VHH binders against tRNA pseudouridine synthase Pus10 (pus10). Designs and how they scored, part 41

Target 1, 373 residues: tRNA pseudouridine synthase Pus10 (pus10), of Korarchaeum cryptofilum (b1l7a7)
Amino acid sequence: MGKPVDDLLNSLMNLLDSETPSGGGCHLCDGLLSRELGKMLRKALSELEGVELSSVKSGVSLPAILIEREDRIRANHNPPKMRSLKVTLTRLLDVAISSLTGLKVSQEPDAILIFDFERGDVKLELAPVFIFGRYRKLQRGISQSRRKCPECGGRGCEACGWKGKIPQGSVEGIVGEVMREFFSAEDYVLHGAGREDVDARMLGEGRPFVMELLSPKRRSADLREVESEINRRAAGLIEVKNLEFSRREKIRILKERSPNVKKLYRALVEVEGGVEEGELELLKGLEGAVIRQRTPKRVLWRRADITRLKRVYEVNFRRIDDKKFELFVLCDGGLYVKELISGDDGRTSPSVTEILGKKSFCSELDVLEVMVE
Key: E = the ipSAE of ESMFold2; O = the ipSAE of OpenDDE; V2 = 0.75 times the mean of E and O plus 0.25 times the DockQ between their complexes.

## First folded at step 18 (VHH)

Design h01 (from g06 with W55E K98R E105K S111Y; framework vhh_8cml_1; at its last look DockQ between E and O 0.82; V2 from the best seeds 0.00; counts 0 for: pae E 7.5 > 2)
Fold by OpenDDE, look of step 18:
Structure h01 (fold): chain B 373 residues (1-373), chain A 122 residues (1-122)
Amino acid sequence: as target 1 above (373 residues)
Amino acid sequence: EVQLVESGGGLVQPGGSLRLSCAASGFTFSEYAMGWFRQAPGQEREFVAWISRSEGYTYYSDSAKGRFTISRDNAKNTVYLQMNSLKPEDTGVYFCARTWLYGSKPEYFDYWGQGTQVTVSS
């Protein structure tokens, strides 16, 4: 690629000279650009090898001295059409890269080539790929997010491949490891529409999520195959469906809507002292109720201690035996259902415990539906 | 005896609309959430829409969202499915079902209708 780069370089330099106020070479850069640009372009091309892209954008970092010189020139001569050297150079590099690679230039590029003229280096930053889908957690004991590595506590070590996290036993890990492979990504982040406890199943149509794939070298894949592979490897622990390419904005949407999304829960409730069929009718009092819920004790380590108001919309129940019944609750997202049942020592009111006048606790919790539009 | 009887199915052109009805009897209708499912030939039965018992909260499959509307009239013991912008892929037998447990999976539902055929074809 030597000849094309050289020809282009000459063209670029000519253009640069024509756009700079000082005719007769780049007096501003004192030949720096001429000396380094070729090398940097070649470096840029090398960085792009093996990377799937459809678009690119150049970024330029200039030495401070050049910026100062430019400022001086501007201050002294006030040339009417003097574009910033940085802007001009960026434009020229965009054209050059596009011409050399066939990649289109975009303001939302798949990758940014950062030309650092201070260091004389080029860095490639790959935009993430986003995959939207839904996951079901079919087994208990699976976390949504990857857990910190128990060996290093998140610092990164050999045991965790220097990630600081363990993929096993998490939805994020199960899904992300497969996607990472398909897209040759460096890492991944799962963005879920809300959270469930480790011991809770996520059933129904599943929880919406966006997987963010970081620094992917591939940007295309058959998502049906990805889905199939995930489900196969998951071996019944979790299931994903309806995978589709998405955008970062989807994450925002999911997160913004999450607190307002209604959720349907199934809880197995155990009652100390037993519960009669007639007593369960008292729980209908929860329908339409606004629950005052101070941050549950169990999550105070990661949540601010505040009181939230959440609404219960519908309640159904089925008595199983003298000590157990199933509770079905349609409620606002973010309501801690376990504490709705236990009362959390009065931190949640009203509660099942309060209503029944008997200590009650949730032995099993399932998210049946997440009503995301 | 619990009975669910679907009606309103038929042949429609792509882009057309159809309204399905399910008449319920033999149980207290207002105490149960209702759902619609569909089954295309050679395919598994799939969830379409769900409506709560009294508050009227609804949940839709991704394929139904924006096109289908589930509603109910407890006074008439009837649940409805308004289907707009129908596509050939919407072809199948549509089933009404009740649930006390709530949910979108077939196993959450305990009684089913016989189904009504919906065919979308040019």
Scores: ipSAE 0.110, ipTM 0.601, lowest interface PAE 2.9, mean pLDDT 88
Fold by ESMFold2, look of step 18:
Structure h01 (fold): chain B 373 residues (1-373), chain A 122 residues (1-122)
Amino acid sequence: as target 1 above (373 residues)
Amino acid sequence: EVQLVESGGGLVQPGGSLRLSCAASGFTFSEYAMGWFRQAPGQEREFVAWISRSEGYTYYSDSAKGRFTISRDNAKNTVYLQMNSLKPEDTGVYFCARTWLYGSKPEYFDYWGQGTQVTVSS
């Protein structure tokens, strides 16, 4: 590998000189490029060891002194005859890396090799891997997103590997840690089609998500194995299915569709003063209703305090005992069902509390289906 | 007595179409949501499509989206599944099911038809 670099260096310098209008590429840099290039090519090959790639692209960062020299030369010509040194060098480095490694050059590469001629260093930047899937949350008490590290409060410390977040107790962490291992990634971000409350279950066909795996050294894996391992480690807490390789565009699509998604909920409702079978028939008044809902107090930390209009389409109910019943609601996405039930001290109207004339609250909530079109 | 009777299955070539019907009796059809499921040999039942009791809303599995259309006629107590652009992986027994509970999982459905066979030749 090292000997082919020297041969390639000579070829590269010849090509660089031929691409410069006056033949002055080397004189422009006072020989800097020839002195540093061999080291940097060897460094680039070292950076690629142990990394699975199909494609690559080069990036170039030049010292200010070379940029000034190039600018001065252009200013002295009318019109300037010189091509950009950065563009020419980038193109030639792409050819060199492809020749040395067999990797394809792509405008959407698996990796970018950044040649920093000011520092004499090369850095490898890996494109993310995206995995689409669906998750179910089978138990309550699991957040979608990772919790902040309790040791540093999100700042990053040795205990959390300077990430500021811990994997325990979240869909993102539980799923992401397995995927991080399979893909040898540094970190991960879960992008969900909406979210459910920590104390709610997510059932049905599951909530669509895309996992973004950051700086992955592996880009291929048997997703059936990944799915099986996630489900094994999550045993009864979370379940994933329908894993497939995806692209960044899918994240945008999921987020654009999420506000228009309809949802099916089951709520266990407790009624102060008790509830009779005949009283529940009053709840049919929610069918087709437009709910005026000011942002619930409990989510103001992350949502703007505005009033939203949301529709309830269908309701069903079943009395459990003298004080409890199940409510099933088909409604617009973004409606907070807990507050549809409680009324949220008048911030949500109409509400179950108003209709029954009895203080009511949601003790259990399940998302039965996220109806992504 | 609740009864759900599927019909319209058969053999088709890839790219072909079929329309399944499910005739319902013994209950107030318009008060229930309806679903279609399918099952290949040796596999668990797989969700295909769901329709709300009012026809207002439908939901499809990822494999059905863009190719299948669920509909219902409450006057005729019938739910339909129009299947277009059929593929060999669509082969299986198709079941009509009823629920007053919402959801796409088989355990949410309380009555099932006997099923109708759909076979898509490779």
Scores: ipSAE 0.032, ipTM 0.555, lowest interface PAE 7.5, mean pLDDT 85
ESMFold2 (binder alone), look of step 18: mean pLDDT 87; pTM 0.887

Design h02 (from g06 with E105K S111H; framework vhh_8cml_1; at its last look DockQ between E and O 0.74; V2 from the best seeds 0.00; counts 0 for: pae E 7.0 > 2, grease 24.5 > 24.2)
Fold by ESMFold2, look of step 18:
Structure h02 (fold): chain B 373 residues (1-373), chain A 122 residues (1-122)
Amino acid sequence: as target 1 above (373 residues)
Amino acid sequence: EVQLVESGGGLVQPGGSLRLSCAASGFTFSEYAMGWFRQAPGQEREFVAWISRSWGYTYYSDSAKGRFTISRDNAKNTVYLQMNSLKPEDTGVYFCAKTWLYGSKPEYFDHWGQGTQVTVSS
C-alpha cells in the first residue's frame, strides 16, 4: 500500500532470505510469504486503528506443511544452530510493527498481533485493564455478580446480546457497563473481596473490588469522571469510590486477605412470642463465643456441607418494639449471621434463638463494614 | 452530660507527626466504640478511624491506613489518634465521636467533640 510499507517489505524479504538455510526468497514457503506478508502487515495496521496502546508483541501461526518442511530440512541437513521460521518471522514482524507505529515491543504487551499465515488473517488480542475501587449497596435486592439472562437461561440470545447475562440488578453490571463505555471494552468481570447476600445492604466505606475490563480499546480515562458517572447513573442504588488503576495481582491480594476479615453487621431480629428489654441482656452471652456453624440449609445447593468455627467478639442491641430488636455484631468473616440468629434448627450453636429460648429470625441484614486488615 | 474534648492538634510540616487525644466524660466509656473523623473546609466529614470497645479491633479509611493508629485507654476514658507521615491533604478539623452503632458513616455516631485543627503546611 504505502511507500514506507513497501520499502519495509523489501527489507523484510531480504532479511528473511538471509536467515533461512535454503537461500532465495520463500522457497521454503512456496512463495507464501511473498504473496501474503504485505497484505497481512497492512491488515495489522488496520487492526491497530482506533486502539490506544503503548506496547505490542507479535505472534505467528504457520501452516502445518511449512512446519513439516522445516522439520525435514533439520533432519536432512542437521544444522547446528538454526532459528525456526516462526521465531525469525516473529522477530521481524515485531521490528516492522514497531517501526511503522512507534509502539514498543514488550514481553508483557498491551496487545498481541497474531499473524495467522494458514488463514491469511491477523487478529488483535488486547490485554485487560484492571480498576480497583470500593462499592456500597444502598438498597436491597442487588446482587454482586450479573444474573443469567431469563430469556435463554444463560445460553445466549438476542435479548442479552448473546452473552447469557444481563447487566440490570447487579453491582457488576451497573458499574461494569459504565466502565465498559469509558474504556471501549467488550465485557467485564467484577472481583470482590467477598460478597454479601442479595437482600443485604453493603454500607460503610464499601467493599473492595477489582473490575477486569476485557478487550479494551482505551487504556486511559479520568477515573474521577468514571466514578462521577457511575454514581450518577446508579444514584440511590450503588455508590463507588477510590477508583484507581490496578493490576491482576491485586485480585490475588484481595482473595488472600478475605479469610482474615472481620465484619460489622446490623440485623433486624423478629422474636416469636415477643421480647422484653431485660431478656435482651442474655445476648451478652454471645460475646467472645465460638460459634459452631454447619453449612446453612439455605446455601447447601452451592456450598459444601461442613462445620465451621467462627467467633463473635462484641454484640450490641436495642429493642424496637414488642417483637423486634436490632442486633449489632462484630464477628469473623464467613459467619452466617442469619443462622446465628435462627439457629438453623440446631445446625448453628450457640444462637440467638437458643439464648432467648424463643424462635427468632433475621428480617433485615446490613453489612456495616468489611474490615480488611 | 456527654463531653468529648479533643486536643493535640497544631501546625506541622509535611512528613511530620501529631498525636491527638480525646477525653471522654458523662457516659460509660468502655461500653462504646469510638471513632475519628475529619473535615476540610467546604467538604463533608470524612471517616478516618474506628476502634471497638473491648477487643481492640480497629478499622481505617484507605487514606489513613498504614500512617495513622487509633488506640484507647479505658482507664483514662481517652481515645488517641497517632498520625504519622502527614500530608497537606490531611489538613482539617479532627473530630472524636462515640457510637454504640458500629459503622463509618457520621449518622451512626451519637455524640461529637468540638474538634481540633490540624494544619499540614505546603
Scores: ipSAE 0.036, ipTM 0.553, lowest interface PAE 7.0, mean pLDDT 85
Fold by OpenDDE, look of step 18:
Structure h02 (fold): chain B 373 residues (1-373), chain A 122 residues (1-122)
Amino acid sequence: as target 1 above (373 residues)
Amino acid sequence: EVQLVESGGGLVQPGGSLRLSCAASGFTFSEYAMGWFRQAPGQEREFVAWISRSWGYTYYSDSAKGRFTISRDNAKNTVYLQMNSLKPEDTGVYFCAKTWLYGSKPEYFDHWGQGTQVTVSS
């Protein structure tokens, strides 16, 4: 059982006095620390109640006047081995909190206790929990990310619970709401390895993602249960699998690799004027081709207008009728396949439309596979 | 008629290696991606790996990654699966499959071999 707060406080004060160059009481703080430290420690402990943690770290904010005083002392006297008051106090608080709670002190803590001596307050900041997995979007009409609240346009209102976003109808929402409950999180953010359109399915082994759970009060859960619950609630709209605990670095990795990840697409293509079986063979010309693709018109509102080079690796096709065929494309991530088909008024070249010499458009699009290494 | 004939299966100790072969006939081998699936007793058939038809791109299941290598010899109409660091969990019947397309879903494949038994046991 940890030392009572009062005993620890006395010990801390003694240590603080011993480490401060002023000798004979903390002349630097003029008693501020002695007056506030006890209260702040109690506040810190109260903040930790009900929160699952394995590790903690203290942060210290000092009044400007103390910093100035310290600087003056350093400038005028330059005492040997004078450590920063902030550093010393942080260390002492770390020891105190660890002793009182049994929590490990870590440089990558589950939580940071910010001791603001200017305000005389303590704030608890919880590190996020990261969950890696794969999702399949089995139905069309589901967005990857939560949509803006139609009532407030993202500002936050009563209708959206002041989140500014609507969870319904999105992969992020479907998955995130469940995870939020399991981890008692304040909010969540889905980080996907790329994006698909709302009207596109995500099939195959699914799209890799990391869910970031913000300010979770719980940090452990049976991810099998989480997975099961997500899939149950999703009711066939989406599916998640292979959930595992992860780290923030995984997000970076996913995002960095995404443009280089090959993807297999299935597209239903309609051709004005019809298409003959023999004409489809012309599409083999796309294999190995480098596609010059200016930012599609439809996404200019959210993307920079630039030209990207993307490669198509393999193309297959199956004629359905006189006006329709299925196109299967293995290509670089980030290639806009709809525009690969339509040509987007010449913004994408080569294109199916260009090759066939007939206006073509994508009526259905599916991501069949994301080739993640 | 499309024919796929697997070979190379057998009994191996944990940590051991096996190389499976699949001889293909009845179609233009070089124009189709090839894949491997496996089925453990009482379980559903699961994807292991596939290889593209000509440019040699490979894709693996999570369980196979780092341990298994799929390759092909178009001159011999043969696809291979090199399996290293085998585990008891790898036990099952391994099936070679042809696809008219490519992918990891069983429905992407239109022909299957008879399978070859792989048993990993101490």
Scores: ipSAE 0.287, ipTM 0.715, lowest interface PAE 1.8, mean pLDDT 89
ESMFold2 (binder alone), look of step 18: mean pLDDT 87; pTM 0.883

Design h03 (from x01 with K53R Y55W S111H; framework vhh_8cml_1; at its last look DockQ between E and O 0.69; V2 from the best seeds 0.00; counts 0 for: pae O 8.3 > 2, grease 24.201 > 24.2)
Fold by OpenDDE, look of step 18:
Structure h03 (fold): chain B 373 residues (1-373), chain A 122 residues (1-122)
Amino acid sequence: as target 1 above (373 residues)
Amino acid sequence: EVQLVESGGGLVQPGGSLRLSCAASGFTFSKYAMGWFRQAPGQEREFVALISRSWGYTYYSDSAKGRFTISRDNAKNTVYLQMNSLKPEDTGVYFCARTWLYASKPEYFDHWGQGTQVTVSS
C-alpha cells in the first residue's frame, strides 16, 4: 500500500478543485464529495479485501441535483475546459484506487467499483471468469443444464440453497460445483455448443462448452487440478478435458457455430412389425437428404414452433435382430434425430418411419462426435 | 484379410512437408471412414484427422488444423495425409485406421496399420 488514504484523499480533492471551474470550494457539490469521498474510498478498499484481482475500474453515480447544476453551469458559462464532473471524478477515483491497491486500471477490468454518491455507498461488481473445455456424458440420465428445483420450481428455496436449481444429475452441476469452489464463485452457467437429450450420451471428443463463473473471488487456479477434481467427483458419469481460460466471446462463437457443426449419432431403432436386412437399404435414401423438421412436439414447450431444414450427410446401419437395428447418422447440428426416426406424426420428413413404411422409434441415442471445424 | 499399409514417412526439416499414404485392402473401402493417428515416444496415440466415406467430409485435431489435409481416393483404396509446415512436435509414428462410425476416438476404429515414422528435425 503506497500513500495513506488521507494523503491521497487530500491530493484527490486538490485535483478535483483544480479541474472544476467552480472556484473557491466545490460549489457544485456543496461539499458532498469532500464529506463522502474518504468514507467511500475506505468502503471501496474494504470491498476489495479477499478478492483476487489484477485490474479495476471505477464507476460513478452522481445525484441528479449535481448533474442539473453542472448542466446549468455549462449552459450559462460554457467554460471551454469544463470536463464532466462524473468523468473527472471517475478518473480521480481510478488513480486513487490504483495507487492504494496497486491494481491496474483497465477498460476491461476484473472488477468495477461503483461509487454511488446519491446513496453514499460503494458496490463491487466482479467480472466473470470463463473456462473453456469439452465434456463427455458417459451415462444416460444426466441433463446438460441444471434442473429446476422440484421443491420451489425455480423460485429459490432452502432446499436448493436459494438457487432455484439442483446441480445434481447435470453436467452443468457436476462441473460447475467444482469450479465454483475453486474460484469461490457465487454461481455458474454452462454454455454448451448445442444440446443433447437427458437420455443421450455424449461421447467422442466431447461437447465444447464454456463455463461462466459468476462473481468469482478468485481468478486463478490450476485447471489441471480442476479437471482432475471434476473427473474424480463425477465418478464415471461425465468427464471433462482440455480446460483452458477463455473469454465471453467464446460463448458467442460456440453458439454461432453450433448449428453448422456436423454431428454423428448412434441410434438404436425399434421397428414395429420387424425389419428385414433388405429393407434397411432403403435408408440410404436419407444420405444427402434435406430434412424438413417442424419443431418436435416434445420440445414445443421451450422452442418456437417453426420448420427447420437440416441435412443428413451419411447413414449407416446394422441390423441387430428382427425388430431392432442400429442407425448411424452424420447430420447437421440441431437436427432432432429421434424425430428423424419416428417422423413425429409427419412433422419430420423424410423419416425412417416414412421410408420403411413402418413405425419406428429411437430407444437409445448417443452423440458419437461433434465435428467442430 | 483387412490390411492397412502406411507409407510416405521420413525425415524432414521444420517447415517441410510430407505426404502420407495408406493403402487399404481386404474390405470395401468406400464403406468406411478413414482416420490418421499419431503417437510420439512415450505419449498416447492421438487423433489427427478423419475423412468420411462418401461425402468426403473432414475433421481435424486442433494441432492439425490449417496444416494437414486428409483426402481419399476410393478408386485406389487409398487415404492420404498431406502435412505442411511440419514442426518438431509432429514427430511420431503415424497410423492409418478405419472406422464404420466416423469417430475420432481410437476405440471406434477397428483396424490399424503398422504405422510410418515421421521425424521432424533440423
Scores: ipSAE 0.012, ipTM 0.323, lowest interface PAE 8.3, mean pLDDT 87
Fold by ESMFold2, look of step 18:
Structure h03 (fold): chain B 373 residues (1-373), chain A 122 residues (1-122)
Amino acid sequence: as target 1 above (373 residues)
Amino acid sequence: EVQLVESGGGLVQPGGSLRLSCAASGFTFSKYAMGWFRQAPGQEREFVALISRSWGYTYYSDSAKGRFTISRDNAKNTVYLQMNSLKPEDTGVYFCARTWLYASKPEYFDHWGQGTQVTVSS
């Protein structure tokens, strides 16, 4: 479309000349703007091919020599009133792109076109798409976040697309790959409202999450169809529901505004040396207790080593056999229930092990409910 | 015999209030959490509110939060649901139910009342 761009260039250069302090924008730039603008506009149009957008904004990066030259000219005026070259050029580029493409200009755009006059290049930066939902983990052994790539140990290689992570075996990967396909995104990040252990199931109404889709070339999709496809491909492993389009703000809300989160757990507890039915009544001592829990040894690799105070609200139990019982615990979010049971070598107190006087461990853990007030 | 008997339903205009009661008998009331569910015609029973057995902790569905208040009186073996700012979508049969867990899924409730009708329309 050489003629539409060329016609616009003449108009832009006239406007630029009339709005600069010298009356000739090419004098400030030693002709750089005239020589490069048409090339960069055509490159911008090329970058937009195949991308679904409703809105755009321009960004401008100028070489330091032009900024200094402009500063010297501005120093000869008092009071300074002139628009900067950057501001003027940005406005003109917004008008030009809108005219050539039909996209509207927005301060919260779907994409930013960055005109780098120092490098003579144009880059397209796509705003992410955010999708809220709830997930359940129906089997154990599924992590929330993607696992490190086994071939490169997390450094990035051809096998993993240089991401250092693989999609298999995680909620993020299983859900994210389907969403990546629907939105033609480059990558994804799952932001969960908390997380459960790899070996725990996540049941009930599911755990809230927001999926952040990075550099998406599509921004619309039927979320019921996305949900159906996720649930089909992940059958027996995970399921999702309540998918809806969201915003980055939701991530902050999920992480910062649940002061009264409670969780209901079911744990299968194994007791070394066996357990008598009457001994289990001692566990009522956990009801209403404040648990002093130092960061469990098993998560020190990723969590600061601090002591947390967490409350247990209700305890119920049912003996299974001589060696096992089910424990049902309603407690604060953030309490590590495996260590509530094991005691973590005294790092968690009180604990089931301490109360029973017998080494106990959690062999199965389910999150039955995540309750937010 | 475990019995749960709801009362207090009726017809009310939008924005109005109702107080539902559920009288319990045949079991040690203080050992159980109590919940309210509702059901519109042709729909599944929907969780409304839950109150714990021992500590008085409450949990509400998103649609009930801020408008409904669950409470219990262990001396009277009764659980209540105060419903304010009622909307037409609140119309349905309201059931009280008993559970030994502080949980909101119907599968954890082992006894149900017969229900009381709430109709919000003018």
Scores: ipSAE 0.041, ipTM 0.589, lowest interface PAE 7.0, mean pLDDT 85
ESMFold2 (binder alone), look of step 18: mean pLDDT 87; pTM 0.890

